VH-VL binders against a4it50. Designs and how they scored, part 1

Scores and structures below are computed, not measured.

Target 1, 179 residues: a4it50
Amino acid sequence: MKVHEANQGLTLPGSVVAIGAFDGVHQGHQAVLRQAVERSRQLGVESVAYTIDPPPRCRFQGSRMLTTLQEKLDRFAVLGLNHAVVAHFDERYAARRVDAFIRELTALNPREVIVGQDFRFGRNREGDVALLRRHFPVRIVQTVCCADGQRISSTRIRELIERGEWEQSTVLLGWPLSS
Positions, changes and structure headers below are counted from each chain's first letter, unless a header gives other numbers; antibody chains aren't numbered by Kabat.
F, E and O stand for the ipSAE by ESMFold2-Fast, ESMFold2 and OpenDDE, each averaged over both directions (binder to target, target to binder). V2 = 0.75 x the mean of E and O + 0.25 x the DockQ between their complexes.
[cut] marks letters that were taken out.

## First folded at step 1 (VH-VL; framework fv_iratumumab)

Design i1
Fold by ESMFold2-Fast, scan of step 1:
Structure i1 (fold): chain C 179 residues (1-179), chain A 120 residues (1-120), chain B 107 residues (1-107)
Amino acid sequence: as target 1 above (179 residues)
Amino acid sequence: QVQLQQWGAGLLKPSETLSLTCAVYGGSFSGYYWSWIRQPPGKGLEWIGDINHGGSTNYNPSLKSRVTISVDTSKNQFSLKLNSVTAADTAVYYCARGYYDSSGYEFDYWGQGSLVTVSS
Amino acid sequence: DIQMTQSPTSLSASVGDRVTITCRASQGISSWLTWYQQKPEKAPKSLIYAASSLQSGVPSRFSGSGSGTDFTLTISSLQPEDFATYYCQQYDSYPLTFGQGTRLEIK
């Protein structure tokens, strides 16, 4: 896998792009990323993980990160992504309008964009799946639930860790060798 | 289909360095943990260490002072060096692909194995 | 390091028997355990991952169960090709560790 900064202007002749914060690269994120890898193989184009670092919640609210950036990139590589595009979340990124984000994605020439069902983007979360569909074919990956029917999310995993529920958090995260 | 082919020195004297190489054919080198595992005659399996395509390594603490694993991504090869060998290092050495994801971790493809004998 | 202990170290059985092999971890490993089968002079083959998930192409007579520290591999109706040595392996933390093996022999 090749790693690129979002502000460097990566251009591809064709791609399948998975977009998300991907903190922890938990089972829900893996569903999105695996779909991108599989779909890229079917279409004969390159797979791209477009990620934000640090995750917005960690930047603004001081929440714990589940992985370092390097650990996140290592996990993308394990899943078979060809490229990672890292968008550094800072004051400038947070102020970006949806049009800047769309232009950046357009340079990748997406044959398909893959997102989770609760996807939002741009300043004040003004962008959503419907707006993204105006520009690209979008595939939505359904929510991944654990055995008890609860959603798998970075927030839930952090809550389990804070409560000392290490085994359950490890199951939801879906990555062994965490220590 | 994916195949791992290994080669290297098979007969060593005490104090010498063991050197083995594993080549990966028919699949992507990126995205896996490339591992070395050994098995002394008539005994069980011992994990030696692993390396990813970026060169990050993990070593068994019992061998860490003597072991080096390296990768050549241009050739889709990875190599094991174990220095200061003794009779206790006599074993069949395997290279293996560690498939690590949310569903689990397993060694899904293995090399043919190389018998390394340390004797005078 | 996490120590993996298998029981028994050897077992004699007949074709058609139900065979049970156990594996105990020295500390909790959640479900992060893989079972392998090894035939003489060959590399091991993965049978079950995540304690209970059957590997593609492995016969349904093989099953795994357990979590935490105690794990079981079961062969519901032993076939001639099943006589081999079986190993458990944890992947909760580095270093990766294997059990000492259970040799399954013809009675």
Scores: ipSAE 0.000, ipTM 0.476, lowest interface PAE 15.1, mean pLDDT 80

Design i10
Fold by ESMFold2-Fast, scan of step 1:
Structure i10 (fold): chain C 179 residues (1-179), chain A 116 residues (1-116), chain B 107 residues (1-107)
Amino acid sequence: as target 1 above (179 residues)
Amino acid sequence: QVQLQQWGAGLLKPSETLSLTCAVYGGSFSGYYWSWIRQPPGKGLEWIGDINHGGSTNYNPSLKSRVTISVDTSKNQFSLKLNSVTAADTAVYYCARGYDEYFDYWGQGSLVTVSS
Amino acid sequence: DIQMTQSPTSLSASVGDRVTITCRASQGISSWLTWYQQKPEKAPKSLIYAASSLQSGVPSRFSGSGSGTDFTLTISSLQPEDFATYYCQQYYDYPWTFGQGTRLEIK
C-alpha cells in the first residue's frame, strides 16, 4: 500500500475511493473498505482509502482517538487497499472549500465513491452526499449493526471504553485493543 | 491554454480608488478561488483576497476595510477595488488562480503608482 | 497571521553548485507550503506545492522537504536560468502569507 498526503495531488487513471475518518477501523469501516477493494478488482482500477486524521470529533472535541494514524494505515494495508490518502484535519482542512475537495477527488478519477449516509465535507461541512453525487457515482454503505440491533460507531465504542466495557468494545472493533 | 489577462488604471492620486479587472480564457472559472496578490517595487508578495464562482470572498485583514473583490461569471472576469489609496499601495498587482495548494496561473501584472 | 521567515535573504552561488534555501513558519502548518521562483519583471512561477511535490514541467533538480515549521528548497546542480528570487508561501490558514524572499545571485 502506498501512502499519500491529500494536499500532494495523487492522480490516478481510475479508482474506487472510500472516504471517512475510519477511527478504529471498526467492523462498520471494514465493510466499507472491503467493498472498495472488491469493487476496484471488478472494475480493474486501484482502491483508495481517503482518511481524515485526526477525526473531526477528536480535533474539535476532547474525544479519544481509537487508533494512531500508523495503526489505521496498517489496518488499511491488511484489508488490501492499494493507496491511502491522508487528509490532516486541522483548522485549515476544516475551513477547506467544497470546490477544492471536489477538485482533489476528480484527480483520482473515481469510477465509484463509497461513503456513509451522513458524510459531509468542505468548509463548515457544506458539502454532502447529494453534492458529491453530482460529480461522481456514489455508493452509500448500509449502517452496520451488532447482534443487539444497535449501530456500530466510533462514538459508541469510545463510550464503552470510557465505561470499562472492554469485552463489548473489542467485539465492535474486531481488532485487539492495544495498551 | 489557461490565460489570465488583466487591465485597469495605472496612475492614481492619494484618496482615489484603484480598479483592476482580470479575465480568464481557455479554462473553467468554476471550481477555483481567484486571487489578487500585490508586490511593492523591490519587496515581497502580499495576498489581498480571493473569490469563487459563487461570489464568496476572503480578504486579508490588513486590507479588509478598503478592499472589495467581485465576480462576473457570465464574462469569466473578476475585479479588485481598493479604496482610499496612499503611496503605500504602489505595487505591481497580479491576478492568479488558486489551485488549493498553489497559485498555478498568473496574470501579466499591472503596475499601479500612487503619487501626488 | 502566520509569519514566514526565509534564510538567507541573499545567496551567491556558481553554476553546478548545490543550493539550499530555508523557510520557517511561526506556527505548525503541516505540509501546506508552496515554493515560487520569480525572475525580474515577471509573475512568480510555482515550483513545489505541498512542501515536496514537484510541479509539472519543473526540472527534477528542484526538490522540497520539511513539515510543521521548518522547510527547505534544494537545487541539486544550479543552472544559469535558476538565478532568481525564491519565495515560500503558507496556505494553512488565511490570510495566505509569503516569506520575504531569497535572492539567488551569480558568484
Scores: ipSAE 0.006, ipTM 0.478, lowest interface PAE 13.8, mean pLDDT 80

Design i2
Fold by ESMFold2-Fast, scan of step 1:
Structure i2 (fold): chain C 179 residues (1-179), chain A 119 residues (1-119), chain B 107 residues (1-107)
Amino acid sequence: as target 1 above (179 residues)
Amino acid sequence: QVQLQQWGAGLLKPSETLSLTCAVYGGSFSGYYWSWIRQPPGKGLEWIGDINHGGSTNYNPSLKSRVTISVDTSKNQFSLKLNSVTAADTAVYYCARGDWEYYDYFDYWGQGSLVTVSS
Amino acid sequence: DIQMTQSPTSLSASVGDRVTITCRASQGISSWLTWYQQKPEKAPKSLIYAASSLQSGVPSRFSGSGSGTDFTLTISSLQPEDFATYYCQQYDSYPLTFGQGTRLEIK
């Protein structure tokens, strides 16, 4: 897997791009990322994980990240992604217009963009799946739930870790916390 | 189990300050937005504002000049102050947790506090 | 501000009926919509989030659909405990806004 900064202008002749914060690369994120890998294989193009780091909520709320950036990148590589594009979330990124984000994605020449149904981007969450669909074919991956019917989220996993529920958090993450 | 318990306020006269506190039990305070929402008798729901663990606030523009939300992370509590109350502020006030990953839908609510403002 | 408008404002139905409640946003909100149920003297309870995802513990007879500006809550076979007021809420942008509510009454 090759790692790129978003502002370095990666250009590809064709790709399948998965977009998200991907904190922890938990089971829900894995569904999005595996779909991108599978679709890239079917279309004969390269797979890209476009990730925002640190995750916006972790930056603003001071919450613990489930993975360091390097751990996140290692997990993308294990899942079979060809490229990772890292967008550093700061005040500049938060204030950027949606058109700048669309231009970065356009340079990747996406044959398909894969997102979770709750994906948002840009200033004040101005960008959404509907806006992406105006520019690219978009595939939406539905929310993944655990065995008791509760959805799998980074917030839920942090809560389990804080309570010392290590076995449950490991199941939802799908990766060992430490070994 | 996550539970929100609220207290404070009651009967107020016009011009006084409304004060309510919400305590969070059974779950992490960090990683969420914590909101205040009100409901006047027989009417619908109105969002007042929210705060996160770090103290960043968002307020409904209609109330921004009168409202302050604060947080005490050591106690897992957040509080609402609404100054210069009038009869229009009579409502049941709720605290609620916004889900971080899906941005501010409310999955847990406090029991509600009736605040009556009368002359 | 994004205005949320529900229809109807009230409806009467019988146990076993299929009930449909709609919610319209004044601008596109993608799937950033939650449905709540509120019974008298109680706090609201979330039923559906992200327009179509069922909240844990909520019966499967509840479902949500729609995207953009037009959204629907459906109860496939109404039960006695479902008589309540229902609210939609957008969480696309601040300020967060709710619909005016739909009161579901016994026919």
Scores: ipSAE 0.007, ipTM 0.518, lowest interface PAE 10.6, mean pLDDT 81

Design i3
Fold by ESMFold2-Fast, scan of step 1:
Structure i3 (fold): chain C 179 residues (1-179), chain A 121 residues (1-121), chain B 107 residues (1-107)
Amino acid sequence: as target 1 above (179 residues)
Amino acid sequence: QVQLQQWGAGLLKPSETLSLTCAVYGGSFSGYYWSWIRQPPGKGLEWIGDINHGGSTNYNPSLKSRVTISVDTSKNQFSLKLNSVTAADTAVYYCARGLEYDFWSGYFDYWGQGSLVTVSS
Amino acid sequence: DIQMTQSPTSLSASVGDRVTITCRASQGISSWLTWYQQKPEKAPKSLIYAASSLQSGVPSRFSGSGSGTDFTLTISSLQPEDFATYYCQQYDSYPYTFGQGTRLEIK
């Protein structure tokens, strides 16, 4: 897998792009990422994970992220992604207009963009799935739930880890916990 | 323009349940977390909790055992119930819109008008 | 919980003055801080988000700076409508927490 910074550009003749913060690369994220890999294979183009670091929403008690950036990238590689594009989330990135994001994605020539159903982007909530659909074909991945019917999320996994519920957190995460 | 309207103010006695509702007009209910925040007289702001369109909640640990936030997406409304009130729960209560998604979270861009709740013996 | 501490708790100023209010987080919050203005008997109004981004419709005399644990709100030329209480809020982690407020009073 090749790793690129979002603002330094990556141009491809065609791609399938999965977009998310992907903190922990838990089972819900894996559904999005695996779909991008499978679709890219079907279409004969390259798969791309577009991720943001650090994740914007975080609960803190000892650690603000479930994985380091390197651990996240390693997990993308295990899942079969060809490229990772990393956007560094700071006050400058948060203030960006949605058109800058659209230009970055356009350079990748997406045949399909894959997002989770809660996807929004851009300053003052200017960007959402409807905006993306004006520019690219978009596929929304269904929320992945555990056996109890509760949504799998990075926040919930952090809460389980903080409570010492290692077995449950490992099941939802789908990876061994970092020591 | 987005507007939040709230109701359910009044006088409560200790041990009663506080109930407030917030209605959202002029904008999408989906794609946001909807928060309750309170302010005791002459004091600062305290975040109570939030809920999204799908019913997922986050609560302030200090209030978690007494608080329930619920949503009625067909009416674009969300509600706060706080059990076992005491004088310490006397405050103006606000509903507010917060952003929620992988890429954005946390600041409140629209607020309701506030509801005064007084708990007295 | 992350504690937010504002300084000063109150200050008096005159129209045209440059006013600075500070906010300190007990832990690093990157740039995940919002400044609010609150007038008596009204809901807070967001002024600055992500520590330095001006909310749409807010006058350019308001500016924010800082990252990590130390943050500043500046009003470059105070106007009569700016007399209010100002609050900082972190949104780095749950539970979201606010500073105790800084009351800006007419001299």
Scores: ipSAE 0.014, ipTM 0.499, lowest interface PAE 7.7, mean pLDDT 81

Design i4
Fold by ESMFold2-Fast, scan of step 1:
Structure i4 (fold): chain C 179 residues (1-179), chain A 120 residues (1-120), chain B 107 residues (1-107)
Amino acid sequence: as target 1 above (179 residues)
Amino acid sequence: QVQLQQWGAGLLKPSETLSLTCAVYGGSFSGYYWSWIRQPPGKGLEWIGDINHGGSTNYNPSLKSRVTISVDTSKNQFSLKLNSVTAADTAVYYCARGRYYYGSGSFDYWGQGSLVTVSS
Amino acid sequence: DIQMTQSPTSLSASVGDRVTITCRASQGISSWLTWYQQKPEKAPKSLIYAASSLQSGVPSRFSGSGSGTDFTLTISSLQPEDFATYYCQQYYSYPWTFGQGTRLEIK
């Protein structure tokens, strides 16, 4: 897998792009990323993980990250992604207009963009799936639930880790816990 | 593992241009922001500016009119030019790496430093 | 620009002491603060990022806490190699800004 900065201008003749913060690359994220890999294979194009790092809530709310950026990139590589595009989330990026994000994605020539059901982007979370669909074919991946029927999320995994529930957090992550 | 080595400029006269280069070894140039920071003798640290692999720059507003940072991706090098130097520019200059993981402004690797003295 | 103010500007301590230094930001910076250690004639060394995350290879006696505007660096049991100047730095908003430094001196 090849790693790129969002602002370095990666251009592809065709791609399938999965977009998310992907903190922890938990089972729910893996569903999105695996679908991008499989769809790229079916369409004969390159797979791309577009990730925002650090995750927005970790940046502005002080929540702890589940993985380092390198651990996240290693997990993308294990899942079979061809490219990772890293968008550095800082004050400049947080104030960025919707159109700048759309231009970055357009350079990748997406045959399909894959996102989770509650996806938002741009200043004040003004961008959503409906806006993305104006520019690209979008596939929405259904919310992933564990055996007890509850949603898998980075927030829930952090709560389990804080409570010392290591076995349950490992199950939801789908990876061995890192030091 | 990652090492930053810098060279250039030592003694300058007022009005001359300061030029420093930093080379990155043992790691990828892409995926990071590369900064210049300076420290006048006996004083604190001042951020000058940064650049990424794609050539996008950010400059401290206090220096923006005099500073240029450039990148040579084929050599994994980035360089600082500061025009019209005065005695106030006398400092140790450092190059440093900002990781996305930490945020581009958190510096995990630093060059050895270059002392620049502007005679007055 | 965000102004970073450290307290105290200098501190005298003995080996084995618990040492605390503080850093205040002029506006909220969430947890986007790094602590550095600098010894004479050397480049700064990163100790703690994101206010409380220990940099790889840094001894566990160093810890950071705080969020928003008020931050603390603690050394739980001071060692001889810890005498140095310490700087905080915000990386919430350009331009990046540093505190004025806290010099930790031998008593």
Scores: ipSAE 0.000, ipTM 0.462, lowest interface PAE 16.1, mean pLDDT 80

